VH-VL binders against q8ixk2r445to577. Designs and how they scored, part 251

Target 1, 133 residues: q8ixk2r445to577
Amino acid sequence: FFGMLQNKGLTDYCFDYNPPDENQIVGHQVILYLCHGMGQNQFFEYTSQKEIRYNTHQPEGCIAVEAGMDTLIMHLCEETAPENQKFILQEDGSLFHEQSKKCVQAARKESSDSFVPLLRDCTNSDHQKWFFK
Key: E = the ipSAE of ESMFold2; O = the ipSAE of OpenDDE; V2 = 0.75 times the mean of E and O plus 0.25 times the DockQ between their complexes.

## First folded at step 10 (VH-VL)

Design f77 (framework fv_axatilimab; at its last look DockQ between E and O 0.56; V2 from the best seeds 0.00; counts 0 for: pae O 5.1 > 2)
Fold by ESMFold2, look of step 10:
Structure f77 (fold): chain C 133 residues (1-133), chain A 120 residues (1-120), chain B 107 residues (1-107)
Amino acid sequence: as target 1 above (133 residues)
Amino acid sequence: EVTLKESGPALVKPTQTLTLTCTFSGFSLSTYGVGVGWIRQPPGKALEWLANIYWNDDKYYNPSLKNRLTISKDTSKNQVVLTMTNMDPVDTATYYCARLRYGDYYFDYWGQGTMVTVSS
Amino acid sequence: DIQMTQSPSSLSASVGDRVTITCRASQDISKYLAWYQQKPGKAPKLLIYDASELQSGVPSRFSGSGSGTDYTLTISSLQPEDFATYYCQQYYDWPYTFGGGTKVEIK
């Protein structure tokens, strides 16, 4: 799939990547932002290797979760997807992270209008449901 | 097994500073995403959130009380401390500490609470 | 602050009855809502989070539903141990706020 990855529970919020330095796209956190489709920040590809790629920019980034963490961080994509970069987008909309065995959930940053995707125990919450548009 | 327990004075005079300690076990504030918050409940009334502190030392205060509250932690002692200045009789309440996680701002385990009476 | 309004403020019901309690937020809270049970002299106990997810160890007779501004807690068959006051809490925006409570009296 390619496009904007939207949350069901947070209507009109999409995966967004806006690194502090546009020339240093690795190592920063993925966020959620109002879906707009403008520019390059909200377009991701879900690949046959189960990667979520940020590939409108060179070098290509792949979303990863570092050991012991629950935040989604941009890494460089590799020829064969590392285990920490593999996500299963299921038919019910859940986004499962294979290595951690957790699901991606929309969460509000405390004391702000900003939202982030975080890993949580899998539930049926609409905050854990995602779709491409 | 997760437990939390509040300790501090049962009685304070108006204008004094209240210091409450939450001592917990079964989890650590060194664990990513973990936090402890404080909530109070006046007798027969609704619950009111006061403050949160997280593993990374991020702190959040109820804006209506921000000038009166200070929260801190000692991770090695499994303790969180709440200080509230300028106590008034309207602050008479049971004070609870409770566990939460960043992103999930509901409280899954609560202490038994400690009653604090403010009177002259 | 997001105001949480609970209804009714109190109710009486018999063992075995289906009980519903409502909570209305002053704005859309996107299902960031929890329900707590508090028995006299005890601390609150988490029942439901994210509007509809049961906390571990909570009996299945408890359920939650709702979206937007309107949420409900349902007890499908009231038991004697369910005599308590029930509170909703939003955690959509800071500060986190609680409803005024619904006191459930049995019989």
Scores: ipSAE 0.541, ipTM 0.857, lowest interface PAE 2.5, mean pLDDT 91
Fold by OpenDDE, look of step 10:
Structure f77 (fold): chain C 133 residues (1-133), chain A 120 residues (1-120), chain B 107 residues (1-107)
Amino acid sequence: as target 1 above (133 residues)
Amino acid sequence: EVTLKESGPALVKPTQTLTLTCTFSGFSLSTYGVGVGWIRQPPGKALEWLANIYWNDDKYYNPSLKNRLTISKDTSKNQVVLTMTNMDPVDTATYYCARLRYGDYYFDYWGQGTMVTVSS
Amino acid sequence: DIQMTQSPSSLSASVGDRVTITCRASQDISKYLAWYQQKPGKAPKLLIYDASELQSGVPSRFSGSGSGTDYTLTISSLQPEDFATYYCQQYYDWPYTFGGGTKVEIK
């Protein structure tokens, strides 16, 4: 699967990654933004290694969850996907993080009008359902 | 079993400060994603959100009342405290504390509420 | 602030009736909407969250639908214990705001 990763509940919002330096793409947080399909910021790929890959740059980036965190951070992809980069996109659209045993939820960023994907306890919520478009 | 219970004075004089305590059980504010909020309801009127506090001590207030409200928690006692300054008869209402489900923003469990009357 | 407008403010119905309550937000709230039931002298009870998700323990005769600005609570077959006041609440943006309520009375 590849393309824009759109949330079902938070309609018209997609995964978005826009690092401040195009030559240094790791270490920043993945956010949610209105789906526009322009540029490379909203293009992701779900791979057979269970990665959510940002492959518009070289070296390629893979979404990871750091220890103790609930945010999605861009790391470099590895030949063998590390445990903190493994996600299961389930049939119902839920995006499950294997290591933390939590689901990716569209959430409001504190004290802002912006939204971010955050790890939360898994529920039957449209805000935890995602589809490639 | 999740339970919440509000406690505080039933009568407050105008200009005085109201202090309400929410004591809960069945969950902990040390748990990731958990929050507790306060909501009030004047007699025969609709509900009004006042403030939230979360496990990480993040606090949110109703902007219309923010300068009068302070919310705090004592995790070890399973208590959340709300203070509201400069009380007025218009603040007469039933005050509820309620739990915010793990990582969510709606209230899934409520206390029975405590009636607060502001009168001289 | 986001205004929540409920309609109707009150309605009369009989046991077995299909009841529909509407909640309109002043802006798109992206299904960040909950429905509560409140009986006289009691605290509100959560019925629906995220616009259409049924809270655990709530009878299946309750359902929620909608998107954008318009949302609906439906009771497929009204039961005696369903006579109460119902409130919607948005949690899309601060401050959280509630609708004015809809009182469902016995005809």
Scores: ipSAE 0.018, ipTM 0.680, lowest interface PAE 5.1, mean pLDDT 92
ESMFold2 (binder alone), look of step 10: mean pLDDT 92; pTM 0.927

Design f78 (framework fv_axatilimab; at its last look DockQ between E and O 0.77; V2 from the best seeds 0.00; counts 0 for: pae O 10.4 > 2)
Fold by ESMFold2, look of step 10:
Parts: C-alpha cells; structure tokens; sequence
Structure f78 (fold): chain C 133 residues (1-133), chain A 120 residues (1-120), chain B 107 residues (1-107)
C-alpha cells in the first residue's frame, strides 16, 4: 500500500512529515495534517517488512517508536526492519505496533492546533483506524 | 479498583488561595500516558475543566483561568495538588479530580467531589 | 472556545421509553465527544467516548451517534436507575468544554 495514510475518525487528516533539514530526515516526530496530496510530506508506503516508509527517494525514512515512548519518530530504514519499526495494518484498519502491543491513535496535542499519531491501548475507536488513499 | 478523593477546605474567603489535594489508588502517575485533571461544577451549573497533569509532568490549564491555577503531582504518594489564587464568590463550586490518558481527553473515573464555598 | 449546547434542558419519560438527548457543537468536533451520567449528589460517570464507543460496564441500552456538530445519546429502553442529568463533553479543541446538561425525570 502507498499514498496518504488517512485517519477514519479525524476526517481529512493524514500522516505528515516535515523534517526541518531535507538532508537530515531522522529524529523528528510524525504529525497529522490536513490531507492535501501536495509534495512528498504526506506520501508513505507500507512495506512487506511491516514498515511505514517516508519518501520514495534516498534517504528513506521508516517510522519507529522508541521503547517506553508513545511518539512516532522517523529513523533510517534498515535492510532488515528492527522490531521498533514494525507495524501491522489490521483488516479492521487498526495500526498495531508489534513491540509495544499498542495501536496508533490520532490525538490532539493540548494547547496547540496540531494533531499527532500516538500509541495507545488498542480499542475499537475510529481514531485508531487508518487507510491509504 | 480505581478511586480518587478530593480534600481541602470547605470555606474560603474572597482573595484567599484555595489548595486542593487529589489522592488516588488503583493506578499510578508513573504509568506511561496516565493523567489527572480537575473539573469544577458551580451549584446547578455546567461542568468546567480546570487543569490536567500527566505522568511526564506536562501541565495544561484552562486559558480563562491559567494565571490563577497551579497543578503539581507527587507520584510516590499518588497525589495531585491544585492551587487556585484570588478566590471569588463566583468560584463557589464542587471540585472534582478525575483520571484521563494523554490523547484521550475524557475522564473515565471521578472522585466524589468536594464543595468549596467562597464567602465573606 | 467551542460552545456545547444540549437539548432539551429537561425531559420526563416513562420506564421503557426510547429517550434521545442532543448535543450541538459550535464547530465540527470530529467525533471527539463523550457522554456522562450524573446522579444527584454523585460525581459524573463516563458512558460513551469517541461519540459512539460504549465504556466498559455500561449497559447496552445506551448508545451514541453523530458527526460534525450534531451528536445524540440514546437510551433504547429507559430504566428506573437512569434518572440523572446527562452531559456531553468535547475534546476536539482546547479548552475542553461541557454541555449544559439534560435532566431526565422518570414518570
């Protein structure tokens, strides 16, 4: 699957990645932003290694969650996907993070206009359902 | 079983500072994503959110009251403390503490509430 | 701030009736809405989150629906223990705000 990774419950919001330096794409948090389809900021690929890859050009970034954290951070992709970079897109649309046993949920950051994907205990909420468009 | 309980003075004079303590059990603020918030309800009126504090010590305040509120926690004692300055009779309300999770800004368990009257 | 308007402010119904309570937001809130039940002299109890998801331990006669600005809480068959005031709460945008409440009185 590839394209805009959209949230079912927070309608019209998609995964978005805006690294401040195009030559350094790692270490920043993935956000949610209004789906617009312009540029590569909202273009992601779900791979057979269960990775969520950013950018179809080098260097490739893969979404990761560091142990004990709930934020989705960009790392470099590796030949064999590390455990913290493995997500299972379930048939019901949930996006399950294998290492943490948690699901990706759309959430608003308090005191801000921004939304972010965060790991939470898995529920049946539409805010935990994702699809490619 | 998750429980929360508010404690503090029942009567406060105008201009004084209110300090309320929430003591809870059945969860810990050392747990990733856990938070405690404060909500008040004037007699016969709607609920009003006041402040949240999370496991990582992030704090959020209702902007209409932010210059009057301070929230803090003691994770080892399972306590959260709310301080509200410059009390006025319009602040008369039942004050609740309640549990929430970061990203899930609804309150799944509430204390019984404590009535605070502000009167000269 | 997002204003939440509940209607009706009160209602009376008989045991077994289907009861609906409406909550309207001043802007779209993308299903970031919870419903609470508050009995006299007691704290609120969470019933529904994310507009339609039933909290654990809540009877299945309670359901929620809606999208955008308009949301409803439905009690499919009113029971004597459902006498209470019901509040909605949005958590789409800061600060989080509550509706004015709907008092349900059982005939």
Amino acid sequence: as target 1 above (133 residues)
Amino acid sequence: EVTLKESGPALVKPTQTLTLTCTFSGFSLSTYGMGVGWIRQPPGKALEWLANIYWNDDKYYNPSLKNRLTISKDTSKNQVVLTMTNMDPVDTATYYCARLRYGDYYFDYWGQGTMVTVSS
Amino acid sequence: DIQMTQSPSSLSASVGDRVTITCRASQGISKYLAWYQQKPGKAPKLLIYDASELQSGVPSRFSGSGSGTDYTLTISSLQPEDFATYYCQQYYDWPYTFGGGTKVEIK
Scores: ipSAE 0.268, ipTM 0.774, lowest interface PAE 4.6, mean pLDDT 89
Fold by OpenDDE, look of step 10:
Structure f78 (fold): chain C 133 residues (1-133), chain A 120 residues (1-120), chain B 107 residues (1-107)
Amino acid sequence: as target 1 above (133 residues)
Amino acid sequence: EVTLKESGPALVKPTQTLTLTCTFSGFSLSTYGMGVGWIRQPPGKALEWLANIYWNDDKYYNPSLKNRLTISKDTSKNQVVLTMTNMDPVDTATYYCARLRYGDYYFDYWGQGTMVTVSS
Amino acid sequence: DIQMTQSPSSLSASVGDRVTITCRASQGISKYLAWYQQKPGKAPKLLIYDASELQSGVPSRFSGSGSGTDYTLTISSLQPEDFATYYCQQYYDWPYTFGGGTKVEIK
């Protein structure tokens, strides 16, 4: 699967990654933004290694969850996907993080118009359901 | 079983500070994602959100009342405290504390509420 | 702030009736909407969250639907214990705001 990763509940919002330096793409948080499909910021790939890959840049980035955190951070992809980079996009649309055993949920970022994907306990909420478009 | 219970004075004089305590059981604010909020309801009127506090001590206030509100928690006692300064008769209401579901922003369990009357 | 407008403010119905209550937000809230039931002298009770998700323990005769700015709570067959005031609440943006309520009375 590849393309925009869109949330079902938070209508018209997609995974978005916009690093401040295009030559240094790791270490920043993945956010949610209105789906626009322009540029590379919203293009992701779900791979057979269970990675969510940001492959529009070299070296390629893979979404990871750092220890003790609930945010999605961009790391470099590795030849063998590390445990903290493994996700399961399930048939029901839930995006499950294997290591933390939590699901990715669209959430509001404080008192702003910004939204972010965060790890939460898995529920039936449409805000935890995702699809590629 | 999740339970919450509000406690505090039933009567407050104008300009005084109201202090309400929410004591809960069946969950802990040491648990990741847990939160407690306060909501009030004047007699015969609609509900008004006041403030939230979360496991990580993040706090959110109703902007219209922010300068008057302070929310805090004592995790060891399973208590959340709300203070509201400069009380006025218009603040007469039933005050509720309620739990926020993990990772959610709605209230799934409520206390029975405590009536607070502001009068000289 | 996001204003929540409920309609009607009150209605009369009989046991067995289909009841619909609407809630309109002043802007799109992306299904960040909850419905509560409140009986006199009691605290609100959560019925629906995320616009259409039924809270555990709530009878299946309750359902929620909607998207964007318009949402509906439906009671497929009104029961005696359903006479109460119902509130919607958005949690899309701070501050959280509630609708004005809809009182469902006995006809």
Scores: ipSAE 0.000, ipTM 0.620, lowest interface PAE 10.4, mean pLDDT 91
ESMFold2 (binder alone), look of step 10: mean pLDDT 93; pTM 0.934

Design f79 (framework fv_axatilimab; at its last look DockQ between E and O 0.77; V2 from the best seeds 0.00; counts 0 for: pae E 2.1 > 2)
Fold by OpenDDE, look of step 10:
Structure f79 (fold): chain C 133 residues (1-133), chain A 120 residues (1-120), chain B 107 residues (1-107)
Amino acid sequence: as target 1 above (133 residues)
Amino acid sequence: EVTLKESGPALVKPTQTLTLTCTFSGFSLSTYGMGVGWIRQPPGKALEWLANIYWNDDKYYNPSLKNRLTISKDTSKNQVVLTMTNMDPVDTATYYCARIRYGDYYFDYWGQGTMVTVSS
Amino acid sequence: DIQMTQSPSSLSASVGDRVTITCRASQDISKYLAWYQQKPGKAPKLLIYDASELQSGVPSRFSGSGSGTDYTLTISSLQPEDFATYYCQQYYDWPYTFGGGTKVEIK
């Protein structure tokens, strides 16, 4: 699966990654933004290694969850996907993080008009359902 | 079991400051993602959100009342305090404190509420 | 601020009836909507969150639906204990705002 990763509940919002330095793509948080499909910021790939890959840059980035955190951070992809980079996109649309046993939820960013994907306890909420478009 | 209970004066004079305390159990504001909010309801009227406070001490206020409201927490006592200055008879209402579940923005547990009457 | 308009303000129904309450937001709130039940002299009780998710312990006769600006609370078969006032609340943006309420009375 590849393309824009769109949320079902938060209508017309997609995964978005826009690092301040195109030559240093890791270490920043993945956010949600209106789906526009322009550029490279909203193009992701779900791989057979259970990665959510940002492969529009070299080296390729993979979304990871750091210890103790609930945010999605871009790391470098590895030959063998580390545990903190493994996600299961289930048939019902839920995006499950294997290591934390939590689901990715569209949430409002604190003190902001922005939205971000955050790890939360898994529910049947449409805010936790995602699809590639 | 999650419980919340409001406490404070039942009667306040106009221009005075109202101080309400929410004492809760069954959860902690030291827990990441937790929050507590205040909501009031004038007799026979709808609910009005007042303020929220979170585990990280982030605070949000109703803009219509922002200059009059202060919310604070004492995590060690499992208490949240709301102060409202320059009280007026129009502020007569039942005041509720309620829990904001981890990672959520709605109120899943409420106190029984405390009636506050503003009168000379 | 986001205005929440509930309709009707009140309705009369009998036990066993299907009851539908509507809540309209002044803008798209993307299912960041909760429904509460309030009985006289009692605090509100959470019924539904995220527009359609049933809160734990709430009877299955309660359901929520909707998207965008329009949302509905449905009681499939009204029970005696369901006579109360119901409120919707958006938490899409600050400040949080509630609907005006819908009082469900016995016919």
Scores: ipSAE 0.361, ipTM 0.829, lowest interface PAE 1.6, mean pLDDT 93
Fold by ESMFold2, look of step 10:
Structure f79 (fold): chain C 133 residues (1-133), chain A 120 residues (1-120), chain B 107 residues (1-107)
Amino acid sequence: as target 1 above (133 residues)
Amino acid sequence: EVTLKESGPALVKPTQTLTLTCTFSGFSLSTYGMGVGWIRQPPGKALEWLANIYWNDDKYYNPSLKNRLTISKDTSKNQVVLTMTNMDPVDTATYYCARIRYGDYYFDYWGQGTMVTVSS
Amino acid sequence: DIQMTQSPSSLSASVGDRVTITCRASQDISKYLAWYQQKPGKAPKLLIYDASELQSGVPSRFSGSGSGTDYTLTISSLQPEDFATYYCQQYYDWPYTFGGGTKVEIK
């Protein structure tokens, strides 16, 4: 799949990555922003290695969750996908992080204008359902 | 079994500072993502959120209360403390503490509440 | 602040009736909505989160629906123990705000 990765419950919000240095895309948190399709910030690829790639820029970034954390952070993609970069986009729309056994949920950062994807125990909430467009 | 219990004075005079303690069991604020919040309810009226504190010591306050609130925790004692300054008769309410999880800003377990009357 | 308006403020119904109560937000809250039940002299109890997800241990006669600004709590077959006041709460934006409540009285 390639395109904007949208949340079902938080309507019109998409995965968005806006690194402060366009030539160094590693180490920053993925956010959710209103879907607009302009520029390169909202285009991601779901690969056969179960990666969510930010590949509109070189070097390619892959979404990861670091051990003990629940935030989605950009890492460099590797030839063989590390376990912390593997997500299963299931038929029901849930986005399952296999290593942690948790699902990606849309949530507001408290007392902030920002929404972010976070790992949570899996539920049937529409906030845990995702699709590409 | 998750339980929370509020304690503090039943009567406070105007301008005094209210201090309330929430003592809980069945969970810990050392657990990633866990938090405790405070909510009040004036007699016969709607609920109003006051403040939250989380496992990592992040704190959040209802902006309507303009720096009147301070929240703190003692993880080893399973306690959260709320302080509210410059009390006024309009602050008369039942005060609840409740469990919250960061990102899920609803309250799944509540204490029984403690009634606080502000009167001269 | 997001204002939550509940309707009706009170109602009475018979055991076995289908009861609906409504919560309207002053802006789109994208299903970040919870419902609570509060019996006299007791603390609120969480019934539903994320507009439609039933909290563990809550009877299946309770259900939630809605999107955007308009949300509904339904009790499909009212029971005597359902006498209570029901509150909605949005958690789309800070501060978290509650509706004014709907008191359900059994005839």
Scores: ipSAE 0.586, ipTM 0.873, lowest interface PAE 2.1, mean pLDDT 91
ESMFold2 (binder alone), look of step 10: mean pLDDT 93; pTM 0.935

Design f80 (framework fv_axatilimab; at its last look DockQ between E and O 0.71; V2 from the best seeds 0.69)
Fold by ESMFold2, look of step 10:
Structure f80 (fold): chain C 133 residues (1-133), chain A 120 residues (1-120), chain B 107 residues (1-107)
Amino acid sequence: as target 1 above (133 residues)
Amino acid sequence: EVTLKESGPALVKPTQTLTLTCTFSGFSLSTYGMGVGWIRQPPGKALEWLANIYWNDDKYYNPSLKNRLTISKDTSKNQVVLTMTNMDPVDTATYYCARLRYGDYYFDYWGQGTMVTVSS
Amino acid sequence: DIQMTQSPSSLSASVGDRVTITCQASQDISKYLAWYQQKPGKAPKLLIYDASELQSGVPSRFSGSGSGTDYTLTISSLQPEDFATYYCQQYYDWPYTFGGGTKVEIK
């Protein structure tokens, strides 16, 4: 799958990556922003290795969750996907993180005008449903 | 079993500062993502959110009351403290503390509440 | 601030009735909505979050639905323990706000 990864419940919001320094794409949090499809920030590829790649940049970034954390951050992709970079996009739209056994949910950053993807216990909430556009 | 309990004065005079303590058990503010909030309810009226504090000591206040509220925690004692300055009779309410998780701004466990009357 | 308007303010119903309570937000809240039950002299109890997800331990006769600005709590067959006041709460935007409540009384 390739394109903008959109949330069903938080209407018109997509995965977005906007690192403060375009030359330093590692270590920053993935956010959710209004879907627009312009520039490099909202295009991701879901690969056969179950990676979510930020592939409009070289070297390519892969979304990861570090142990004990809930936030999705950018790492460098590796030839063999590490376990913390593996997500299953299921037929029901849930985005399951294999290592943690949790699902990706759209949530607001408190007292902010932005939203972020976070890991949560899996539910049927539309905030945990995702699709490529 | 998750429990929360509010404590503080039942009566304060106008202009005084209210200090309320939430003591809880069955969870810890050392746990990633965990938080405690304060909500009040005037007699016979709707609930009003006041403030949240999280495991990482981030603090958030209702903007309409921001200059009057201070929230703090003592993780080792399982306590959260709310201070509200310049009390007025309109602040008469039952005050609740409740548990939430960052990102999920609804409250899954509530204390029994403590009634605070502001009167001379 | 997002204003939450509940209707009706009160209703009378008999055990076994289907009860529907509505909550309208002043703007789209994208299903960031919870429902609470409160009995006199007691703290609120969470029933539903994310508009339609049932909290653990809540009977299945309770259900939630809606999207955008309009949300509904339904009790499919009212029981004696369900006579209470019900509140909605949005958490789409800060500050978090509650509806004015709907009191469900025995007829």
Scores: ipSAE 0.650, ipTM 0.891, lowest interface PAE 1.8, mean pLDDT 92
Fold by OpenDDE, look of step 10:
Structure f80 (fold): chain C 133 residues (1-133), chain A 120 residues (1-120), chain B 107 residues (1-107)
Amino acid sequence: as target 1 above (133 residues)
Amino acid sequence: EVTLKESGPALVKPTQTLTLTCTFSGFSLSTYGMGVGWIRQPPGKALEWLANIYWNDDKYYNPSLKNRLTISKDTSKNQVVLTMTNMDPVDTATYYCARLRYGDYYFDYWGQGTMVTVSS
Amino acid sequence: DIQMTQSPSSLSASVGDRVTITCQASQDISKYLAWYQQKPGKAPKLLIYDASELQSGVPSRFSGSGSGTDYTLTISSLQPEDFATYYCQQYYDWPYTFGGGTKVEIK
């Protein structure tokens, strides 16, 4: 699966990554932004290694969850996907993080103009449902 | 078991400052993602959100009342305090404190509420 | 601020009836909506969150639906203990705002 990763509940919002430095793509937080399909900031790939890969830059980035955190942070992809980079995109649309055993939820950060994907306890909420478009 | 309980004066004079304390159990504001909010309800009227405070001491206020409101927490005592200055009879209401569970923005547990009457 | 308009303000129903309460937001709130039940002299009780998710312990006769600006709380078969006032609340943006309430009375 590849393309824009869109939330079902938070209508018209997609995963978005826009690092300040295109030559240093790791270490920043993945956010949610209106789906626009422009550029490469909203292009992701779900791989057979259970990675959510940001492969528009070299070296390629993979979304990871750091210890004790609930945010999605870009790390470098590795030959063998580390445990903190493994996600299961389930048939029902839930995006499950294997290591934390939590689900990715579209969450309001501060205002209606600021949303982020965060790890939360798994529910059947549409805010935890995702699909590639 | 999660519980919250409001305490404070039942009667306040106009222009005085109201201080309410929310004492809770069953959770901690040292826990990542936890929060406590205040909501009031005038007699026979709808609910009005006042303020939230979170584990990381982030605070949010209703803009219409922001200049009058101060929210604080004492994590060691499992208490949240709300102060509201320059009270007016229009501020007469039942005041509730309620929990915002981890990562949530709705209130899943409420105190019983405390009635506050503003009168000379 | 986001205005929440509930309808009706009150209704009369009998035990066993299907009851529907609506809440309309002044803008799209993307299912960031909760429903509460409040009985006289008591604190509100959370029923539904994220528009359609049933809070733990709440009877299955309660359900929530909707998207965008329009949302609905449904009681499939009204029970004696369901006579109360119901409120919707959006948490899409600050400040949080509640609907005006819907009082469900016994016919």
Scores: ipSAE 0.726, ipTM 0.916, lowest interface PAE 0.9, mean pLDDT 94
ESMFold2 (binder alone), look of step 10: mean pLDDT 93; pTM 0.938

